# VHH binders against Protein leg1b (leg1b): the designs that were tried, part 3

Target 1, 342 residues: Protein leg1b (leg1b), of Danio rerio (Zebrafish) (Brachydanio rerio) (q4qrf7)
Amino acid sequence: AVVTENGLPIQWRKAPSDLSHLPISNTGVQVNPWVYSQRMTMLKMVINATNAYMSSMGPGEQENPLWSLPLQLGWKLKSGRLADPTPDSSSTCGSEASDPVCISPLSFFGCVNYYLSVLPFLAAVETGVVSSGGHQMLIQVPAEVAQDYCSSYSDCSTKHPNTMAKWHLFFQSLRQVSQSKESDFNKKDSILGLMWAAEEESIQTASGACTERQKLYSSPEVSFQQSSVNLGAFISAAHYHASIERSGKFMSHLPSRVLQEADSPPNIADLSTEENHALYMLSWMNSINQLLGGSLVDLWRKAMCSAQAREKGQAFLDDLILDPKFPGSSLWSIICVMSTSC
Key: E = the ipSAE of ESMFold2; O = the ipSAE of OpenDDE; V2 = 0.75 times the mean of E and O plus 0.25 times the DockQ between their complexes.

## First folded at step 1 (VHH)

Design e04 (framework vhh_enristomig)
Fold by ESMFold2-Fast, scan of step 1:
Structure e04 (fold): chain B 342 residues (1-342), chain A 123 residues (1-123)
Amino acid sequence: as target 1 above (342 residues)
Amino acid sequence: EVQLLESGGGEVQPGGSLRLSCAASGFTVSSNYISWYRQAPGKQREWVSTISSGGTTNYAESVKGRFTISRDNAKNTLYLQMSSLRAEDTAVYYCARGLPYDYSWGSYRLDYWGQGTLVTVKP
C-alpha cells in the first residue's frame, strides 16, 4: 500500500560519513513491502495453524487442556474454532475492560493488528533516527501514510483509548517534525521515546487480555508462561537469538550459514540480502513467540503430540513457510521434528 | 525497567590499562547481545566490541588485540578490559543492548544505552 519500491522518504541534511558501510539509497530508507506482508502473515499463520489443529479434533477432544492455550490468550471460540480478527459488531459484551469475559478477540486483535500495520513505517522512522548519529536529518512522512495506518484498525481506539492516545501523540509529534523546513532533528530521542511508549502500551494491552483470560481459563497442563522481559523486547533479534540458543533444537533445521551469522552481531555491509532476510525473520519469529508466552515451538509441539491431530493438520501447516528461501523452515517440518517424542 | 550503568573510566597514561564495567538491570546479560560503543569529542559514536548470548566476541579493527569484552553472569555485568591505550582511545564509552540496524529488513528499537563513562588518555 503506502510503502513503495522507493521506500519511505527520509532525507539527510548531512551525509552520514561514518555510516558509509550501511546500505542507504539517494531516495532515503528502503522499507520492503514483503517484510510488512511477512509480519502480518506470521500472525495469521499462528491463528490458522491453531484453528487447523482444533478442527482436527472431535467435539469431546476440544475440552483437552492441550488446545486451551488460545482460549487462555483471549481468542474467541465459535463451534470449536478461533474467530478471525474481523469486526464482530454483534458482540454482546460491553465496553467495560474490567470484565475479563468481555475482553473480546476483536479488542485483542484490533490492537495487535494496528501495531503490526504500522511496524514497517516505525522501522523506517527508527532506522533513520538511529542511523543518523549526530547528523541532521529531515523525515518527510506523507500525511496520508500516517493517517492510513491510524485509521486502519480503529476498533482498538474504541476499547482501548489510552493505547490509541499514545499512538496519536507519537504521530502528532512526527507530523510536526516532518513539516519542518530544516532537518535539524533535535527531538529524535523524544520521538523514539513516544514511539516506544505507544508500542509498549499496545503490547501490554495484548498481554493484559491474555492474562485476564488465563486467570479465567487456566489449566495446569497448558500453563501460559509469559516471558518476563521489559519494554521493547517484542521485535528483538537479540532476544530471539537467545531463545533459540536455549532451545538448541529449533535452529538445527536452519542452514549452517544462518546459524553462524546469528552467533555474532551482523555487520550489514558484510551480509548478503538473503542472510539479512533470514536474521530478520528469526527476529520476527521471536516476536510471535513472545505473544505465545515465549514458546511458539513448544505450544505447537504439545498440541501435535497426538498422532490423530498431526495427521489432520499436516497438509495445512505444510503451506506455512517461515522463510521461502529455506525449505527446511516450513512450520510443519519444524513442528514434526520437535514432536517426534511425546 | 531496563537500565545499563557504566563505570571504571578515568585518566590514564599512554600504554596504560583500564577495566570498564556495565551493570545491567531489568534483563539478563547472558541472554542478549551486548555491545560497547564509544564517542570521541565532536565525532559520532563508533562500535567497539560485542558479545553474543552464546559468548562469541567481536571487535572493531582499531581495538583488536588490545581490548577484551567479557561478562559475569552471576553479577549480570559486562566488562571491557582495555590495554595498550592510545590517545585516540579518548572517548566516552557506552554499553548498549541490541543489534546493528538493517535499513530494509530489520530495524530494532532495543538499543538501550547507559549514561557513559569517560576515558581520557593523556599525552
Scores: ipSAE 0.000, ipTM 0.104, lowest interface PAE 19.3, mean pLDDT 46

Design e05 (framework vhh_enristomig)
Fold by ESMFold2-Fast, scan of step 1:
Parts: structure tokens; C-alpha cells; sequence
Structure e05 (fold): chain B 342 residues (1-342), chain A 121 residues (1-121)
């Protein structure tokens, strides 16, 4: 049974009583408040991993693209304001002139792939089980198994091929459970399958250079009482991709325009720091998706096996924007819906 | 194709009870999270209750202690036992499948056509 460090079963967060009034948007569906709470938990985990990564770095290291992203996205979100309470505002023109963050596509997809690849583990550890729509298998993930995975991933001494084969088989099991169809000659690749392929490639690549990366970037593993064990894997992946970018292998020059308007970082107001950083990350991912000609949208479409899945993707972003705690319409001009991006 | 079919609605007096059913087909029922929603005339759809594949349940605050969600995996059927019904419970009740987080994305909920519950004073 999956348990916390205190020996208690891990539980999903209960739905807040007042979120049953969430409005519907372009897709014509309303998201379950319990489901919304689980999505917010996953977003908070991404933010916590990003914050832990940034806090492990010296001031000079925070200039690198991957760990400075929340600040850069903050400026972009500010410029997306459609209306300002003051009559002298020209805020609408700023959103159209927003400068995207441009980094190596491999570094970007590396971060996205690691985020997506750990989501099933985060959910499984949180609930104590893994289940999927339309599949017969049910996998229980013990906390010690997740912890061992995180330790193996972050510790260079444990990245031996035989150790990695164990995790490959485990993730293959999760990929099978994630499929909505049991088997089909013409089945599409699952998003877990695509994300697993990227992580497997990264682990294999790191095997020879891991020690040098570990010396260059401290990768402390934060031990939490709950599902935060899986955040260690995400933090390690973020460190790994940042070290690759910095080493010059996948290095790309940030456009000088990205640094313009940067003399006043945005205030994070009326939202938790975690929630603001989650919105910043989503906005950045969406803008980079546009720069890559919709490659990320194509990836999501390949993973979705039905029209219903695509519409759910739209509803996810719409519901996040319409939460009373979020800036509302100020984000609309920046966040484009992944599954229906043009 | 996934199909959900609700039944069991009708007219009752305040304080009465009804048991709603949702017959599912076209997917492996036992592995899905399934929810009840309702929509009163002129109102938005409102979440009522969810039961996970593992049997864990959650309820909207307005129905806690009065409604009980359950499932019969052998019959591919979801139930909602409603007691102490109030005029405010008058609505069309729908069942819907939950999202699939295991694939790293949200799936669209499949919806039934609904069953009408009328609580008449």
C-alpha cells in the first residue's frame, strides 16, 4: 500500500465545496471540482520543483534560461492584460508585442517530457494506485519504489544500465495502464510512451557525463513526507537539462529582446507563489509551442485517442483561467489552448 | 463507442427518496472514475458526487449525509441513492466518466442523456 513517511495512506485532495460553480467555456463542459483540485496539485508540484531547483543555485546560476523562466513569464503575463482599471492604460497593445522565450527546442522538450513523464508517478503515489481509462490492469506504486526511482535518477552512481532497465520495465507497465485501448494494430502512441522514450534517451546520454554534471550543479534531493519524493526526479531532470544547455551541447542564445523590459520584474499578487509560477510555466510552454510550429500540439493530438480527449484539453486551460483566484481575462490573450491552437 | 444511460428519476415529495442508476457500455467500467452531475432549469451543471475505480467517494457539500454513490462492477452500473430530498434537488441528473490522468493529459468526460428528478412540495 502506498503510504506517507508517517505510515498513513496517501489521499487525493477533497474538492472544495464552492468550486462546483466553475463556469464552462469554449468546449461547453464544466470540470469536476475534485478533478480541478488534482490538476492544481500537479501544477503546484511543478512549481515546487522549479522553486527548489532555483533555490539550490547561486545568484549567478539563476541567469540561465531554465531557472529564470518564472520571472521571464511574469513579464509576458503582465503584458497580456486586456483591460486596466485606469483610463490611461494602453495595455492591449502590449500583449501582441510580447517577446517569447526562445531556447533550444531539445532543452524545452526535455523539460516538458520530464514533467509529463513524472505526472503518472505523482498521481499514483498520491492515490496509492494507478488506473487508466479502458485498460484492465491496475498497478499499485509503493512509496519506497517511487523513492528508489528518484534516488537512482538523481544519484550518478546509480545510473548503471542494469539499474535503469528496472525502471524502464516499470514505466512500460505504467504506459500500458495509461492506454484507453487494450491493443490495436493501428493504435496511436500514448503520451506516456513518447515521454518515456525521451527520458530513456536522457538517462542513457547522462551515463558518461553524469559525474561532471553533478560537480557543476548541486542536485540536492528534498525529502518530503508525502508524494514529494517524485519531485526529486523532476528536479534532477531540470538540473540535467540546465547543465546540458549551459555546457553548450544544446546551447542557444536568448534573443536580446527577451532581456528588454526586464528592469522591473512583475509583482506576484493575490495568488500563491506556486499558482503564479504554474500560470507562468503554462504561458511559456504555449508560446514556445507556437514558435515550434505546433509540434507540442501535434504530440498531444497523437496521444489523444478521441475527440473527447481533445475537448478536455481545451477545458483544462479554460477552467484554470476562470478560477476566481487567477487573474481571469488578463491571461486570455497569452494562453492559447493546446489541443485547439491555430 | 462509450455510452452512459441514466434511469430512476421521477416525482417525489420533500423528504422522499429515489435511487438513480447509470448503465455503462463501450469501455472497461471497473477502471474508470465516474461522477454524478445535475442541472436545474436555467442553471449551470453542478457536480454532485464522484466514485473512483478503487471505491473512494467524494460529495458536494450540499448533498453530504443525504446522498450515497456506489458502483456494481459486475453489472457495469453506477448508483446514486438519494434521501431527504428537497425542492432544491429538482434537476436533470447526469453521469459522466472522470479524466484519465495516467496518460499525462485530461480526457473529455462522456455524458449520458440524463434523468429528471422533481421534488414537489
Amino acid sequence: as target 1 above (342 residues)
Amino acid sequence: EVQLLESGGGEVQPGGSLRLSCAASGFTFSTYDISWYRQAPGKQREWVSTIRSGGSTNYAESVKGRFTISRDNAKNTLYLQMSSLRAEDTAVYYCATGPDFWSGYYTFDYWGQGTLVTVKP
Scores: ipSAE 0.000, ipTM 0.145, lowest interface PAE 16.9, mean pLDDT 42

Design e06 (framework vhh_enristomig; at its last look DockQ between E and O 0.03; V2 from the best seeds 0.00; counts 0 for: pae E 21.1 > 2, unsure alone 64.9 < 65, placed apart)
Fold by OpenDDE, look of step 2:
Structure e06 (fold): chain B 342 residues (1-342), chain A 122 residues (1-122)
Amino acid sequence: as target 1 above (342 residues)
Amino acid sequence: EVQLLESGGGEVQPGGSLRLSCAASGFIFSNYAISWYRQAPGKQREWVSTINSGGSTNYAESVKGRFTISRDNAKNTLYLQMSSLRAEDTAVYYCAAHRTYYDSSGYLYDYWGQGTLVTVKP
């Protein structure tokens, strides 16, 4: 899949750097996360505001591990996964004559991304990392599915206290960790740990809120959706350094279009070898995890017991997903070996 | 039917000025934030400026201090006053209305015009 434009997330440059152009009501700034550019702006603001705390990640702003979020959003847009999935829908969302600007509230991945964009943004604002300009941030929610989304930091905290708490902790800790006397290695691992804890919880929260939307997709796409969620657990546990480069490379192996009923990895004709391999491996991992009643992820988490172990885990995940010749069957062996090294 | 019609494009010399207009119809103009975008040949469309329903404005860094966005709600018209134009400002300029409320289908999307060409050359 194409996941970057000129080395940046899809339509990154179209997104304003702040929300000052948006309507201000008596109660605050009205943000519409179903407008792609506004959602991207929220992520952009978060990244820009956190760059100063990410020196332990490496040189340059490209090393900010939050880059995975806008890249994911861009991939979703480019691959058509933000469109209204409803057959024969009267909605023009995803079928615009011009560049796509709409995120459908009925989109599964749009829904998931909501929890990975709006929630961290609101937490960043609440903690003062992102400037609000003295305004409360209000998030517009669609009427038909309003129950699946939240409208403010307070509302999101009420509905999803654990998720918001983790984001809050992440943003609060950024200053402390970055200013600590710890090694860059330890700082990096700590920041990534906090970030992924929040992201993972967001994905879990989203899984609950967004599940009904899966009914609107093909069986293969649903399988992929579930596999993606499963992968998130592995990635999170490994404290994956999701720089723009690493994230881009990883996501380039994700499917470039919505899967249809006839699609069967690894033999999808119009997808690349890399895409087919990634799909197959994701499906395989998810299947194994399901067969084990979720224990595979638990074992993986145990194996990710140290920063050193997590580095190895990251490398493994890269090999598993990115190398078409990498045997997935080695996963269990690797997990066992790594677990013993803790 | 929602319509946005850009006008005012043309050829201008570097350092020159140009004023673009965007005539809107088919929706409550005063309730919408409206933006200018531009797309140069071979490049992706980029955001230029926005004026929200309250009249607050925002600009891309590349045009800040040179371009001024304004609106006349009585005429349902958006304007872009461009000054100190540069060669890199050459592009098709588009106006877009940003929906701030959901339609009957529960979806939000932008309305786009067809664009007007601005060419800055000696």
Scores: ipSAE 0.000, ipTM 0.213, lowest interface PAE 11.3, mean pLDDT 89
Fold by ESMFold2-Fast, scan of step 1:
Structure e06 (fold): chain B 342 residues (1-342), chain A 122 residues (1-122)
Amino acid sequence: as target 1 above (342 residues)
Amino acid sequence: EVQLLESGGGEVQPGGSLRLSCAASGFIFSNYAISWYRQAPGKQREWVSTINSGGSTNYAESVKGRFTISRDNAKNTLYLQMSSLRAEDTAVYYCAAHRTYYDSSGYLYDYWGQGTLVTVKP
């Protein structure tokens, strides 16, 4: 999270070779380059699969990548592959051994939420301010500025090129500055250098024996389609996903009719209609969010683990995620259908 | 619940060899990348070597060619075979288990052992 819950200014501390805000460096331990590279490789594989999926569609058929990711990972809800890979998980979902670079949907959304919320500001610090002799530079980002940026992706209308022009220009400039200082950003501990290292490591990892999920990401077709990671594209995707992860914001832009129905359980006589499914999803998400104060990621995690205890929730998720015939089978498509500003 | 226990440390002459072990419990060992770190008196803890679940290894330049990291998933045990030991290798050696993927909270955590002392005497 970029903005604190009480709206106080965020403090960012970064040097080219120091990622002290990450848990691996919080113990005063030297950064492990392989572990960091491996974690970035996982993120790269997710981005690569998302880009390949988007590239396979016609322009008007592109879906929200977050919605389709269970399919991209070769994950089947009905097969019982809902296990949280964390060892201290108290989840009753099936547990299956997996390679470290093969991730569950829960781990994927966790990874996306953390890096896509944090990485754009780290990149801005690294490219917007030059490190002086290895000294860490402390930058204070006003909460209102961070909030304005993140909220710019809160609904489908804000993703139009004209609406997003200022942010695209910003990230274009950021990428340009990064290119002008390529030798500095290719250092082992630089976040930019590690992103490029992660791409190389991903190719090497893809050559090894792995689980079904890792084989999907390691496929020659996926790797060939998206052979490079671009910082500007990565940061743009990061802010898009970070905005969606803050689920409460997009609901405030819905028509009053939808908002009123979301505040009350919908009268669901038939879940086969698009409107009934959308109203059920919005009401369900709003109810869980109010009880837990959670983000879209938290709601998604709850849906994945507790849906088995809720027959309607499981059926609804199957229809939206796994059924390609469902109109608006993406969370973003549903939001756009219900929004008058879409 | 997660525990890492190092063993195999001791005193050795320069040019000698030692084999360190790290016994793991409380997690699915085969799913983790696991590392060796060391800390000499008065110095920060430095990374030595890592092995992932697939068996790929990486080493710090100062130990490359002299140390070999390996794992036995059936025994939930990590090893570090040290050869051609030097006075500069004197340190407390720690094993650490790394989550290389994000959990649902979006944070990554390391689990640490208590360490085992290696002393290389002149």
Scores: ipSAE 0.045, ipTM 0.569, lowest interface PAE 5.8, mean pLDDT 44
Fold by ESMFold2, look of step 2:
Structure e06 (fold): chain B 342 residues (1-342), chain A 122 residues (1-122)
Amino acid sequence: as target 1 above (342 residues)
Amino acid sequence: EVQLLESGGGEVQPGGSLRLSCAASGFIFSNYAISWYRQAPGKQREWVSTINSGGSTNYAESVKGRFTISRDNAKNTLYLQMSSLRAEDTAVYYCAAHRTYYDSSGYLYDYWGQGTLVTVKP
């Protein structure tokens, strides 16, 4: 799939770098996360505000691990996953050509991304990592879907306390970890651990909150949605360093369009070899984990017992997902051997 | 029918303490995030502190460690305990209740009090 525009997320340049253009009142700044550029601005503000604490990731701001979030939003736009999934809908949401580009409240991945953009943004403002200029953030949510979305730090903390606590801890801890006397290798692993704990909790929360939207999609697309949630558990346990380059490469192997009833990976004619392979491996990982009652993920987590093991786990995931010639049959054996070492 | 009534303002010496109250009526107090704002003479209104329905708090950097926001849902009352007061804290203090999203009519409700004056002597 196409996931970058001049090395940056899709329509990154169009998104303002702050909220100064939005309506402001005595009560706060009016933010509409159903406008694509405003959701992208939230992510841009979080990346910009956290760059100062990310020197352990490597030189340059492209190493910030939060780049995965705007890149996946761009992939969702390009692949048609922000559109209204209902048959014969007249909605233009999810179209790059619309002005402004909107995100359908009925989109499954638009819903999941809300939990990965608005919730972390609210926590970043609450902890002071992102400056609000002293203004409260007034997040707009359409009334017909209000039950699915929380709209303030307090509302989100009440409805999803574990998720908000993990985002809060991540942002609260950044200065202290970055300033510690630990090696850059250990600082990097610690920051990634906190970030992925928060992202994984958001993904798990969203998969429950967004589940009714799955009824509007084909069976292969729902299977992909479920497999993507399962993959998150592997990525998070490995503390995957999601720089702009690594995230871009990883996401380029994700399907470039919404899947149809007739699609059967790895044999989808209009998708690349790489896209077919990734779909097949994700499906297999999810199916095996479910058949084993969650034991595949549990063993993977046990295997990810040290920073060195997690680094090897990242390389293994790259091989498994990104290399069409990688022998998928080795997955269980490798995880079992790694788990025994812990 | 919604009312927010601030009280407890007055004149204090530098380093002194004051407790502001905001009595709420006409809405379900426990469901709202409630904030304090202040406006000094000749300055724009600034946010001071917010407490959500679950009791989580946030503060402007200029007051952190000196001010404490709290709520008593049984009495429908918001408090601001102010200590170590400085001349720069002189302002009219406002209580505000916030709805965090538009309702089904597309309207966002904000309720404001009339303000209570706090003066810290030079």
Scores: ipSAE 0.000, ipTM 0.120, lowest interface PAE 21.1, mean pLDDT 84
ESMFold2 (binder alone), look of step 2: mean pLDDT 79; pTM 0.794

Design e07 (framework vhh_enristomig)
Fold by ESMFold2-Fast, scan of step 1:
Structure e07 (fold): chain B 342 residues (1-342), chain A 121 residues (1-121)
Amino acid sequence: as target 1 above (342 residues)
Amino acid sequence: EVQLLESGGGEVQPGGSLRLSCAASGFTFDDYAISWYRQAPGKQREWVSTISWSGSTNYAESVKGRFTISRDNAKNTLYLQMSSLRAEDTAVYYCAKLSPFYGDYEAMDVWGQGTLVTVKP
């Protein structure tokens, strides 16, 4: 049973085994069209900047495994109309006008396709269910890597839906390339820390033989579980704050609130609407950072170098004082770095 | 001082074309997303189009295929090319600066004075 810091059960959204059969949205509860447009603009900015950065690599950077994986997968901004977000080994990225957001390799042979649906997670806060539509990011993983981890994970976890199993495989694939496995979330008094511990215990209840195979592929299992818990915590937080999405507000103003005492972390129940919107945004960006194996740090640095002198960019950084125990703590680190670097 | 100044409005016949311009000053134009909004007499202001600092574009359903947003970073100028104009396109058109970190149209921090477009039947 997954529990909060005070021992209360956590209510998680269940991941469906087949996303293609989920409704696109529930009636009467929809994101404001302007908010949707702004989110898509921001997503395009992030992906365009990532693609530009990855494409600009010099010869000395070609041997970096973290950068090489995105290049091999082909960071390619493609936007199109609504499509089903399902993993499909037979599908390929289509044209930019008609397809979902796509990250594709220059070679399409021997890959397993994974669909990353960013916008549907935010929409799910409003509708109470994960949408089968919206913009999707297609990431291709070498078939041998995907099959090997999938087999080991499926044997170790008999209780995870197929969707979650494929996401764990994807996260593990990225972590193997990144070599950044010592960076874990160590706050045991936070809800994320408790959930990570509970999820780790659940995995350890699997059969001994299967667990040993899992350990062979992920000696830093901590980093993998942290990524999964961070995404789950975001979904749970979004569920409890669904009214934010229903109000049609996304992120109109960053809070100017400053925590003066180190021992006074923010209580979610005490946050303003704008502070909750900021927390949602940081959680979403943290999820993207985790999926990219931390490469977003360099992307944000590149994007911000031209923008650090701008009034809005500086105001954003000045106003963003948040407790690192909340979802988005990884982005807090990135923001701090960006405020001092160009 | 940060300013946005619209121009290019005027009177045109249905099916005609106009090109609106928005001249920006007092900030690093290349670093911001800029949007076009419009407001018809007695109606609420509505979003028309946005172009990001990286060149990505979005359009309201009512103008897709008829309007094209573009930017010239060397001239600090935003454009809206309007074609196949209809009576319902009659409005004052506004240019608005948006922070790429704020995902809300209410976070437009600088508005221009507007330029009037009249489609005469």
Scores: ipSAE 0.000, ipTM 0.121, lowest interface PAE 17.1, mean pLDDT 42

